# Ledger of designs, part 10: VH-VL binders against q5vz03

Target 1, 156 residues: q5vz03
Amino acid sequence: MVDILGERHLVTCKGATVEAEAALQNKVVALYFAAARCAPSRDFTPLLCDFYTALVAEARRPAPFEVVFVSADGSSQEMLDFMRELHGAWLALPFHDPYRHELRKRYNVTAIPKLVIVKQNGEVITNKGRKQIRERGLACFQDWVEAADIFQNFSV
Short names: E, the ipSAE of ESMFold2; O, the ipSAE of OpenDDE; V2, 0.75 times the mean of E and O plus 0.25 times the DockQ between their complexes.

## First folded at step 1 (VH-VL)

Design x09 (framework fv_ixekizumab)
Fold by ESMFold2-Fast, scan of step 1:
Structure x09 (fold): chain C 156 residues (1-156), chain A 123 residues (1-123), chain B 112 residues (1-112)
Amino acid sequence: as target 1 above (156 residues)
Amino acid sequence: QVQLVQSGAEVKKPGSSVKVSCKASGYTFTSYWIHWVRQAPGQGLEWMGVINPSGGETDYNQRFKGRVTITADESTSTAYMELSSLRSEDTAVYYCARLYSDYDWGLDYFDYWGQGTLVTVSS
Amino acid sequence: DIVMTQTPLSLSVTPGQPASISCRSSQSLEYSDGKTYLHWYLQKPGQSPQLLIYEVSNRFSGVPDRFSGSGSGTDFTLKISRVEAEDVGVYYCMQGTYEPLTFGQGTKLEIK
């Protein structure tokens, strides 16, 4: 994702901005396409939050995982309210960043919510992240790490 | 030629359920959202919900929450709308409609509609 | 929910005369992408609704140029420059910007 988002700024759920390169380097990245007004998005977001919290927020050692929320909300305020209400402590593209539309097209997202798991270069590991989390829970993350080739990148 | 063909009229008793089908043809079924809209006799249009046929993701009008279930079968290019705990106020023509969207949300416009299915709820 | 209000609720027009239908939303329908998701449908007697105008002012394929849409924010208008017998039916505006999707009450157009 560094290769795709590296020079952009992302926003935290607390309103702080971070450099994408530093935040995403050597991690499995999940691109989360959702909106507060979409009931399936509201249903899935808490499940993703539990998954994320188990891997990075409450783990003995944080797993190399990050979520980048790509909002389909109607306004910046709606996006912020959604993040405050239901999201985990992950990152988002700023609401006014036109790259939201580029990512939608790049990953062929026609319906939300959608969770696309990607490698550092932007290649898709799976476009069925929601289904995998629902069916297998935390066990699916091991497959994503292996596909992402993170430890091989570290070794170089 | 795009077509949405719905199942035939039904007469149901209060408290029962109805399941209406909508068979799509003439386009790639998984590329468009399918919405359900109803119209009570002499009344206006009321949105019920939507499904993404590709992923099975649904969204429902809160008014029908707990009573409506929308599903899609990609192998037969057919969407279904099931409404339970029927009341006399549910007597209506039920329409499926296809929504085109250039973008992520899928709330643009209905370009093609099914012919409608009359559901009559009477004792 | 966004409330859509149409005026008039009915009108009777002599063939060849113009007709105008207004639609007002309870809040702005402009989405963050700069688009306004307001659409107009016609339901002819005994038929399904059919799309006339999408995103305020765009005519759907096959819709005659005597139909035009305009407006912004909360106030929208559908105009028919010369009403013909085939235009009889109920006209609905719909907003697609927010869920739940909502429709106006409908405007019945009759020929005198």
Scores: ipSAE 0.006, ipTM 0.548, lowest interface PAE 9.8, mean pLDDT 85

## First folded at step 3 (VH-VL)

Design u18 (framework fv_ustekinumab; at its last look DockQ between E and O 0.65; V2 from the best seeds 0.00; counts 0 for: pae E 4.3 > 2)
Fold by OpenDDE, look of step 3:
Structure u18 (fold): chain C 156 residues (1-156), chain A 125 residues (1-125), chain B 107 residues (1-107)
Amino acid sequence: as target 1 above (156 residues)
Amino acid sequence: EVQLVQSGAEVKKPGESLKISCKGSGYSFTSYWLGWVRQMPGKGLDWIGIIYPGDSYTRYSPSFQGQVTMSVDKSITTAYLQWNSLKASDTAMYYCARDLGYSYGEDYYYGMDVWGQGTLVTVSS
Amino acid sequence: DIQMTQSPSSLSASVGDRVTITCRASQGISSWLAWYQQKPEKAPKSLIYAASSLQSGVPSRFSGSGSGTDFTLTISSLQPEDFATYYCQQYHSWPYTFGQGTKLEIK
C-alpha cells in the first residue's frame, strides 16, 4: 500500500534528513499543521510534546507513533526556530517541499493548529487529534492503534 | 472590554535602571501576543519586539536586542519592559499592544488591535 | 529587515476629499500589512489588517488594498476626525517594521 509520505524525505529539528518510508513504517502518523506565530499552536505544541515524549521517549518500549510537522510558518528559518523552541523530537516535512500545500488541501486544513491522525496510506483515523489528546491524554492512543490495525500489543 | 493599562510616566537619569508595566484585562492574557513599540518625540513608531505571555517566548528587533528586556507575570496579567542602564536616547513614549497574530484558515494577518495608553520615559542629566 | 516606505510623508486635504496614502515594502510581504491611525498625544489605533480587512468599529470610508509590495490606504470622503498620522506595518517577517508615517493635515 502506498505511503502518503512514502517517497519523501523528512527533516529533524537539527536539519538531518530522514526517509519517510523507513521512519513511518508500521506507525500511527500524526500530521501536525501549525505555525510559530499562531497562538493556539504555541499553546498546544507543548502538550503534544509531552504526549509524544511519553509514548516514544520515556515509554519502556516505543509506541508505534510518529509526528510529522507540516509547517504553516512564514519562512524556513521561522519553522526551524519553532521546532527548536517548542517541538518534540519528531519529524517535519521540509519547508520548501510543495507537498506541504497538497497535504493542507488533502486534509481540508482550514485552521491551525490541526492534528490529523492517519494510517501510513493516508487514511484518516481521526481529524480531532487535538481534542482527543486534551480530553483523554495517552488513552486516546490505544484507540488510534486499534483503528490503524497495527499488529502490536502496545500498552500505555 | 479588552484593555491594556500601562504604568505612569518616568523621569530618570542616564545609567539608571527602569521597568515599566503593561497590564492586560478583558481577555485571555496568555493566549495573545503582546508587542512593544517606541515612539521618540515627534517621530514615528519603532517596533521593539513581541512576547507571548503563554510561554514567555520573545522576539526582539535587532535594534533593540540586548538593549531592553521583555517579560511577563502571568499571575497578574502584566507585561514588562525593562532597561538595565538608561540612555538619553531612550527618551520616548513606549506603547504595549495586543497582537492577534496569524490565522491560517482565513489567511488573516492581524496587527495590533488594542493599545495601551503609553508610558512616557524621560531620561536626562 | 523589510523597509516600509510611505508616500507622501505629509498631505494637506479638505473635508470631503478623497485621500490616498501608499506604502511600499522593500520585498514581497503578501498581505501581511496593517494600517494604523494616530492622533496627537494618543495611542495608535488599528484601521486595517491583512492589507484590506477593516478593523471592527472603523468607518467604511476607510479601505485598504494591495498585495506583494505596494499597498494603499484610502479615505473616500475625509471627515474632520480623520486628520491624523497614519502608519503601515508589515507582519511578514521579524522585525515587524513600520512605515515612517504620513501626516494628514487640514488644508
Scores: ipSAE 0.257, ipTM 0.758, lowest interface PAE 2.3, mean pLDDT 91
Fold by ESMFold2, look of step 3:
Structure u18 (fold): chain C 156 residues (1-156), chain A 125 residues (1-125), chain B 107 residues (1-107)
Amino acid sequence: as target 1 above (156 residues)
Amino acid sequence: EVQLVQSGAEVKKPGESLKISCKGSGYSFTSYWLGWVRQMPGKGLDWIGIIYPGDSYTRYSPSFQGQVTMSVDKSITTAYLQWNSLKASDTAMYYCARDLGYSYGEDYYYGMDVWGQGTLVTVSS
Amino acid sequence: DIQMTQSPSSLSASVGDRVTITCRASQGISSWLAWYQQKPEKAPKSLIYAASSLQSGVPSRFSGSGSGTDFTLTISSLQPEDFATYYCQQYHSWPYTFGQGTKLEIK
């Protein structure tokens, strides 16, 4: 993740700071580009929350999966309210981190919401994560983890 | 045809409660933001706030926070603006409007495209 | 809050005139500005969004320009039905804010 997030910190909705490398090591990472003001983002976020909860929060053996929210919100308070209201217990880039804008450009995100599934080195597994969750539900994670070259048992 | 139809004019006394309505038709009510705007007699437009009918999320202008409550009933595609205790200074025309400004991507915003006809609220002793 | 200031507050013009109304934001709003037309006793009508994009059904004599803090609404050749009050509105950040209005009257 050093190529993508380097020595950055990530935050929770409560403002706690975590080291990006430690939090994301050996995991399939989903970069979630969204905003509170975007109606499709508000419609999709609960689906992503259910997906994440089933794989990580409520699983007997949590899957090696993490979501990093990359906010397109207009203010830190809008971002925080959005996370507290609709998001799962995943992570985000800090609102003031200019890397939010660099990630959008790097992954050619021209419309939101967008869910980009990446390997540890930042290579794209798929940029259609939203569609895959809608069409296949939890089954799509099996394809992602295989492509990421990460193998661990996790609860079903 | 996309329409927003508001409830009829109201004449009230200070201290009374009031709930006015805005019914949307001809579009997916839960997929677009809906804004409320006040216009005092002879004055300009004041943004009251915005509500997302899909999840009932609201954001108010600081001038209106705590003064009024926005809500929706999705089953009848209707939004509401309500007061617990009216004041004479609440006398105004109230508009609802469909907001397209955040329908897709942060690089393009559409603004308010369809307006209701307005509800005149008169509060006097 | 972002303050929107329109100029002029009132304007007299003749049918056929070219009219320009300006709107200035107290801080940068990119292109997230709309223009509305309101006739007496009527609801506002959307004219322009995103500073320069014409709403469906609006005559091409209306145009908008600008970005950042300075915006302009132009009516290239006034028609009798264009005499109204015009409002700009920023929708870059909540709370959204309107300009105070520009009343366009027949000379």
Scores: ipSAE 0.249, ipTM 0.733, lowest interface PAE 4.3, mean pLDDT 88
ESMFold2 (binder alone), look of step 3: mean pLDDT 91; pTM 0.933

Design x03a (framework fv_ixekizumab; at its last look DockQ between E and O 0.87; V2 from the best seeds 0.00; counts 0 for: pae E 5.2 > 2)
Fold by ESMFold2, look of step 3:
Structure x03a (fold): chain C 156 residues (1-156), chain A 120 residues (1-120), chain B 112 residues (1-112)
Amino acid sequence: as target 1 above (156 residues)
Amino acid sequence: QVQLVQSGAEVKKPGSSVKVSCKASGGTFSSYAIHWVRQAPGQGLEWMGEIIPIFGTADYNQRFKGRVTITADESTSTAYMELSSLRSEDTAVYYCARDSEYYDYAFDIWGQGTLVTVSS
Amino acid sequence: DIVMTQTPLSLSVTPGQPASISCRSSQSLLYSDGETYLHWYLQKPGQSPQLLIYEVSNRFSGVPDRFSGSGSGTDFTLKISRVEAEDVGVYYCMQSIELPYTFGQGTKLEIK
């Protein structure tokens, strides 16, 4: 994931810092652009949380999927409160990292919430992740993982 | 449902500035881009720039060479476009418009337009 | 900037007859996600533009099914199967694949 996030760090909702490359390698990555005071963001976030939880957090074989929250919140506290209230156990760019704005421009995000599904090299699989989750539920992930061309673990 | 209501017509002298307002009602303001598009008399449509109010940053058509400034006030649900160093060729109707993810950056709601006339 | 070229620039149609408007872009409007970011607007006399077709072929809410869009890559077409009096106005295509967003020159539809 070095093409898009380089050697940046990401944070969890509990305040832990992780290296982006280590956390995102060999995964389908969803960039989640949202903000706490945006009503449509608050409406969608629980659905994304259910989706992520089923695929990753509570799965016996976690799917190769990660969400990176790119906050448009007005303060670090607003961002943290939003994550603690509604988000799943995914990752975020730090509030103070100005790269949040560069990613918005990179993916031409003109409305939030926006869920952009990307390959390891940052190429867009779909910018309609929100719509696909609402319409197809978990089934849409199979299309994403096939398009991502990542190594999928196999166990017998 | 959602409406964009713009400020009234303006008559301006060359070299001055104009600031057109675009007030949103009946829906969410802050999370969607507001675009500005102008139309000179008898001419087509020209995209000027955009702002997403919650981000507070704007993008501009470089054709305007920094003469346009787009801002938003979330507390009043109002976007603004200011065009400086006015010239007679800036005489046009100025529209605000909204896009949404559902329509893939198409402009689904338009304001009624604001005629700006620049004459000496 | 992506140049959008419409033809014809003016179209005079007998009521009940079909109409066809072409829009060509200077580069592909197909994005890596398999979607094409081309939209059509109608500006009726004295009114603001209104969205007609989005994403090549999808009719916006309330748009009659006599309007249809088609095309791919760089070539797109708007068709009206049977022109009615209320269809008079100027039709614009627009690309939204990259900034700055750009419009075609417009096609004025009139009734003969």
Scores: ipSAE 0.197, ipTM 0.737, lowest interface PAE 5.2, mean pLDDT 88
Fold by OpenDDE, look of step 3:
Structure x03a (fold): chain C 156 residues (1-156), chain A 120 residues (1-120), chain B 112 residues (1-112)
Amino acid sequence: as target 1 above (156 residues)
Amino acid sequence: QVQLVQSGAEVKKPGSSVKVSCKASGGTFSSYAIHWVRQAPGQGLEWMGEIIPIFGTADYNQRFKGRVTITADESTSTAYMELSSLRSEDTAVYYCARDSEYYDYAFDIWGQGTLVTVSS
Amino acid sequence: DIVMTQTPLSLSVTPGQPASISCRSSQSLLYSDGETYLHWYLQKPGQSPQLLIYEVSNRFSGVPDRFSGSGSGTDFTLKISRVEAEDVGVYYCMQSIELPYTFGQGTKLEIK
């Protein structure tokens, strides 16, 4: 099975480098397309942060979930500032990684913010992650886990 | 309420170019894709291309063979569609439209249309 | 390109009677996310197209409940339970599963 991000490296808001393959292994992956100058992104990001925090960052038993931010910001600094200001403790594709554009094309991103939930192989579970979070909150994650068919059994 | 307001009607000679504008008002602009769709008199709708302003990338219907150029200016919340090497067959009403994730890439907002007449 | 074929191309309906428009795509509009990217638009005379139904069966905001959409895969139907004078116009189906987006030929609805 080919990892959606292959052997690429991801970054944290603190600048740490993380291998994508290791970080995303056996997890539901949410590709988050957003930008700081996008008002809807700014509105949704805190909600996603709460969602992520509840499932992963502050969970006693972290759910098999990871967010990979795919920035549409105008600069690396703008991206970093956005991450520091509003993002959760999830990962991001480096700003200068050309794969940002490939991902945008692959998942037909025509509007942001967009949250595409995918399996590790890149197959789309849902491209309506944002809607589902807004409408169902944490309850939507159970559906994602089931669809992902990962080894870890998780109940919200 | 978000609206798309297009530039006025144009009359052009064959071989010339036309540039139609589409300005968004009352809401966000850069976060959406702006599409261009034209309609010849008495005919159906034809998709021409799209642009995602925040990305600055455009996609085109290859049927136009490179005659279409779509651009966007975030500072003015305006998208542009330029059609070159105009032909009489290009006579049509040109629409800009916005798609939205909320409606699964359907066009939820349309401009009022811009009539472009190409005649010798 | 995905070819969208509408039938009929025109129909005349007595007010209060139902109407049905078919749209067929040359390939499945079902995406891997389980959603089907087929939409319906109405273009009233002298106006811009307006979104009527999105994703096969969802009525857009403000659309009366007399409008309904159904279908799957490659075959779709728009139904009007009771046609009213304000429903006059040309109806278009559109696919948005892949570029280029393509429309049906349009179906002109007239009142008898």
Scores: ipSAE 0.529, ipTM 0.859, lowest interface PAE 1.1, mean pLDDT 93
ESMFold2 (binder alone), look of step 3: mean pLDDT 92; pTM 0.951

Design x03b (framework fv_ixekizumab; at its last look DockQ between E and O 0.88; V2 from the best seeds 0.00; counts 0 for: pae E 5.4 > 2)
Fold by OpenDDE, look of step 3:
Structure x03b (fold): chain C 156 residues (1-156), chain A 120 residues (1-120), chain B 112 residues (1-112)
Amino acid sequence: as target 1 above (156 residues)
Amino acid sequence: QVQLVQSGAEVKKPGSSVKVSCKASGGTFSSYAIHWVRQAPGQGLEWMGVIIPIFGTADYNQRFKGRVTITADESTSTAYMELSSLRSEDTAVYYCARDSEYYDYAFDIWGQGTLVTVSS
Amino acid sequence: DIVMTQTPLSLSVTPGQPASISCRSSQSLLYSDGETYLHWYLQKPGQSPQLLIYEVSNRFSGVPDRFSGSGSGTDFTLKISRVEAEDVGVYYCMQSTEWPYTFGQGTKLEIK
C-alpha cells in the first residue's frame, strides 16, 4: 500500500523533521486543512487538539491516529505561530511543500477548516471529520479505525 | 445575511478580455470557495472554476483551455473571474456561487449574475 | 467528465398534481467516503439558481417539504408532491463528486 504522503517529510511545531512514512504507518490519518487567519479554523483547532490529546498525546495507550496539518496560512512564520498557539502535538506538511496544493485538489477541499480522514492509501474514510468530532467526540474514532481496517483496542 | 454582489453587465469585442467581480457581504469570505458558473442564453449551466481565497489558488474547467483566471482579494472580500480571448460563444450570464462547508459541496448562495455580451 | 442527463427536458403540470424529474450520471456519484454528492437547483424565471436539495435527499433551508430527492449510484429523482405556481422554472441536477462539476441539461417546469 502506497502512503499518500510517500517519502515526504513532515514537521512538528518545534521544527523537527519527521519522515511521513514512518510516522503514519498503520494509523488513521487526518488531513487538517486550516489557517490562523480563518476564524472557523481558530474555533475548531482547540477542539481537535483536545481530541488528539485524548487519543494520542496523553493517552496511556495511544490510538493509531495522526493529524497532518495542511496549512493555508500566508507564510511559514504564520503557520508556525498558529501551530504553537492552538495546535496539538501533531505533524504538518512543510509550508513550502507544493504538495499542499495537490492535497487540496485531490480531496476537493472547498472550505476550511476541513478535516479529511483517510486510509494510508489515500482513500477517504470521511470528509466530515470536523462534524463527526463536534457531534460525537471520541466516539467517532472507533468508526474510523474500523473503516481503516485497523482493529486495535485503545484506552482514553 | 450573506450576499454575493456581482459587477454590472459588460459588452466586449471578440478577442478582448472581461473581468467580472463578485463581492461577498454580511459574512465570512476567505474560508469558503467561490465558484464561477456561466449560462449562455437559453442554455444550461456550465461550471468554469473555483477558488478558495485563503489558499489563493484556483481550479479550472479544462474546457476553457486556460482562458479563465480566477482570483480573490481577501481585503475586499471580492472574487474575480477574467475570461480572455473572448468569442461570441462566450456571451452568457456569469454567476458566482459560494460553496458552504455545511452543505457538502453544494452552492448555497449565488450572485445575481453578470451578463457579458461579445459582439463585433 | 461526468455527464448528467435529465429527463424530461420539459414538463407541464396542473397545479396540485405531482411532478418527477430524473437525473442520470454517466458514472456512479458514490464517493469513497460513502456519500453521494448530487444536488438539485431551481432557477426561477429571471433569477439566479437556488439550492433545493443537497446530497441526494436533504432539503435546503426554507425549501418546502413538497420537494423530495432520492436515488443512488447513477439514478436520481426529484419529486414535487403538489406542484404550485411558484415552482415554475428550470431544475438542474449537479454532481460535485469529482472535478469538473457538471450540471444536467435542465428541466423546464411549466404550469398548465
Scores: ipSAE 0.502, ipTM 0.862, lowest interface PAE 1.1, mean pLDDT 93
Fold by ESMFold2, look of step 3:
Parts: structure tokens; sequence; C-alpha cells
Structure x03b (fold): chain C 156 residues (1-156), chain A 120 residues (1-120), chain B 112 residues (1-112)
């Protein structure tokens, strides 16, 4: 992840800080661009939460998958409320980190919600993660992990 | 169903500025990109830049760096493009256009265009 | 910047005959996600451009099936199987694989 997050820190919905490299190593990473005041974001976030929960939080053997929320919210409180209300137990870039804007530019994000699935080196597996989850559900993760070329034991 | 309606034609002197508006109806204005494209008389299309209102910042074609400002006002669902230090070569029709994830960064909705004429 | 080159720049076609427009990019338009962000627009006389084909070969809503797109990498083609009078205008290819987005010079289609 050093190519896109370097030595940055990520936060939980409680505000705890974690090291990006340690949290994301050997995982398929989904960059989630969204905001609370965006109706399509509110519609999609619960589906992403169900997807994440099935793969990671409640799986017999958790899949090597992590979500990093890149907020377009208007305030830190709005971002936090959104995460607490609708998000899964994933991570986020801190609200005040200007890198939120650089990630949008790097991944050519022109609309939200957007779910960009990346390899460890930051290369894009797909920028249509939202569409794939809606259309194929959990099945799309197998395609992502195959493209990511990481070691994993996926539970079924 | 999104419609984009632009402000009317303008005649400007060299060295002045112009600000073209693009009012959107339909969709969630803040969550999709509004692009600006210009077309000089008898010429092709040139991309100028983009804003996604919910991000609060714009990105520009380097060719226009320092002369173009793209902004948006969510409360009125209106995007703006301001071009400063006008020259005769800036005479063109200026379009706003939308893209969204569904059309893979293609522009599916275009405004009617705003003719800006720069003459002394 | 990715340069987009269209050929021909102008063509005159007898109604009912096919037409073909080429668009070549200075770099591959294949993005690392496996998608190719090459689009075609038609600007009819006195009108704004309108989307015809997105992502190489997908017809936009309401576009007749006589229009088709093809190609990969740096070489793309728009075909009209039977040109009709309403097809008159200027056709543009555009890439949106990277910023700045760039257009071809345009191909003017006329009926002879």
Amino acid sequence: as target 1 above (156 residues)
Amino acid sequence: QVQLVQSGAEVKKPGSSVKVSCKASGGTFSSYAIHWVRQAPGQGLEWMGVIIPIFGTADYNQRFKGRVTITADESTSTAYMELSSLRSEDTAVYYCARDSEYYDYAFDIWGQGTLVTVSS
Amino acid sequence: DIVMTQTPLSLSVTPGQPASISCRSSQSLLYSDGETYLHWYLQKPGQSPQLLIYEVSNRFSGVPDRFSGSGSGTDFTLKISRVEAEDVGVYYCMQSTEWPYTFGQGTKLEIK
C-alpha cells in the first residue's frame, strides 16, 4: 500500500488511529468514495456493509478484504455520524487529511458513491465495485482476489 | 432525468472576464461531475475542466491554468465557469456537460451552449 | 496529453451507403481496470454534441443499431451501416482514460 497511502494513518468510527500499512497488508482493498448527504451513497452503503460483514466480520474464515472510506462529507461530525449509522467496521482516511482529494484525482473519481478495488501496489482491479456488488453479490470477490494475486483462504 | 440550461450569449472586450452559468435540474446535483467544453467557430471540441460539487474543488486542463475558475453552488444547483484575461481566440461556444458512472466517463447530457464573442 | 486523430476529416456519402470513421490515439486507451474509455459524439448542425457510443461499442439510449463502434488499444472505428439524411453533422471521438480529456478533430459527414 506504500504507493497510494505511504505512511499515513487511518481512523475507525470511534476516532482511533491505525497505521495504514499494518491494517491493509496482504488484503484486497476497496477505496469507498461517498458522503452522507448523497442519496445514492445512503442507498449503497448498507449493501457494502452486508457484503463486508459476510466476507470479514461474520465469516468463519475472514476474507483478506478491507474498506477505506474516503469521505466527501462537509464536516467531521457529518462523516462520523454517517459511519456510525450505516457503515461496517472498516476504516477511513481522517476527515482533515487533504489526501482525500488526491485519491479522487488519482483514481479518476467523477461521481459518488464510487468503489475502487485495488491491489497492494495501488493498481486498479476494477473501478466498478458498486455495480459488481449490486449485480453479483459475494461472487464478485472471487474475481477481485484472483486479480489481486495475494495469498488467502476464502471461506464459503 | 438531468437537464442543463446555460446563461445567454455574451460580447466581451479583450482583457475582460466572462462567467457562464449552467443550471441543473434532476438527479443529485452534488454527486455527479459537471464538465466544461468549448468550441471555437468552425473548430473542434476542447475540454476545459471539471467540478464534482460535493468535493468542493475543480480540476483543469493545464492549457487554461491561471485563467479558468470552475465553481458550483449546491443550493441553486448551478455550476459556473469563469474565464479571465480574454483574448480573441477565446471566442467560442462554451458547453457544460454531465458525466456519471453509468456511461463510463462519457458526457451523456449537454447544455445548449453559450456563445462568447471577444472583440474590440 | 493523449492526441486523438480522426480520418477522414470530411466525407460525402450517398444515402443508404455505409460510412466508416477512424479514430487513433497516441497512447493505448486501455486502463488498468481492463476498460477502454473511448466515446463517440455527433454534433448535428446548430446543435450541441450528443452521445452516440460509449466505451468503444455501447450504443447510447435511442441510438439506432445502424451505428456501431469497435476497436481496441489505439485504433477505433465508428461505422454507419446505412447513412440517412438525419446522420449529417460532425462526429467526434473522445478519450476519458486520463486527464485532460481530449477529442479528435471531428469528421464532417455530408449527403451527396
Scores: ipSAE 0.179, ipTM 0.711, lowest interface PAE 5.4, mean pLDDT 87
ESMFold2 (binder alone), look of step 3: mean pLDDT 91; pTM 0.940

## First folded at step 4 (VH-VL)

Design ub (framework fv_ustekinumab)
Fold by ESMFold2-Fast, scan of step 4:
Structure ub (fold): chain C 156 residues (1-156), chain A 125 residues (1-125), chain B 107 residues (1-107)
Amino acid sequence: as target 1 above (156 residues)
Amino acid sequence: EVQLVQSGAEVKKPGESLKISCKGSGYSFTDYWLGWVRQMPGKGLDWIGIIYPEDSDTRYSPSFQGQVTMSVDKSITTAYLQWNSLKASDTAMYYCARTEYYYGSESYYDAFDIWGQGTLVTVSS
Amino acid sequence: DIQMTQSPSSLSASVGDRVTITCRASQGISNYLAWYQQKPEKAPKSLIYAASSLQSGVPSRFSGSGSGTDFTLTISSLQPEDFATYYCQQYDSYPYTFGQGTKLEIK
């Protein structure tokens, strides 16, 4: 993840900061582009939360999966309120980090919500993450793990 | 010129299938969501659903779920609304409309901004 | 589903008049409210989004206000081309819902 996030710090919904490299090591990473003021984002976020909770929070052995929220909100408060109300216990780029805009450009995000599943080196596994979760649920995660060349030791 | 151009009026009998179209031009088709709205004769507007052309993800109004199918063909920038078996109650004007959930520099829009001219569908025996 | 109720159902006014149309949501929708104008036998035209933001190309005599459950569309100086039916629409939650419409007739 050093290749795309480097020495950046990510934030939790409680305002704590974590080092990106340590938090994302040997995991399938989902880059989630969304905003509170977008109705499709508010509609999809609960589905992503259920997906995430099943894989990470409630699993007997947590799956190697993490979400990094890349906010398109109009303010830091709007972003944090969105995270508190609808998001799972995942991570986000800080609102004032200009890298939010660089990630948007790198992955050609022109409409939201968008869920881009990436390998450790930043290569795209799929840019149809939202559709795959909606249509296949948890079954799509196994495909992502296989594409990511990540060794497995998890159970859902 | 940004526009949505819909297919012509249709006259059908109950039980027949139908597919109407909405062609986008003058903009990047996959960068916007596209919605469908029904207006029965003399009545107001009813939201059918919305589709994201880039990945064909759909969200339907519960009253239309299972009654119609939304789809897109990105290669010709065209969206479709389809019925497998028409009913007399499907008689209405059908509009397509563009919704912008675009992440630009500082602006985004989430209401319909561009509308098609409408396709009148008449179902009678 | 969120119910949208418009008042009045119809209104007659003279050119130059200030006209007000109201829209009420059955539950809070913040500012996720749009206004559309529809002329006879024509497709709807977008006027306002986010309760108060004017769509590009819409004359400045149109304005919107409100938040939560009560919303207003105002035409500050009515013109002959403003004869139409006006619809409000919430896009806070699925399914999106429209008001029943307000028909504006020039006296």
Scores: ipSAE 0.247, ipTM 0.752, lowest interface PAE 4.6, mean pLDDT 87

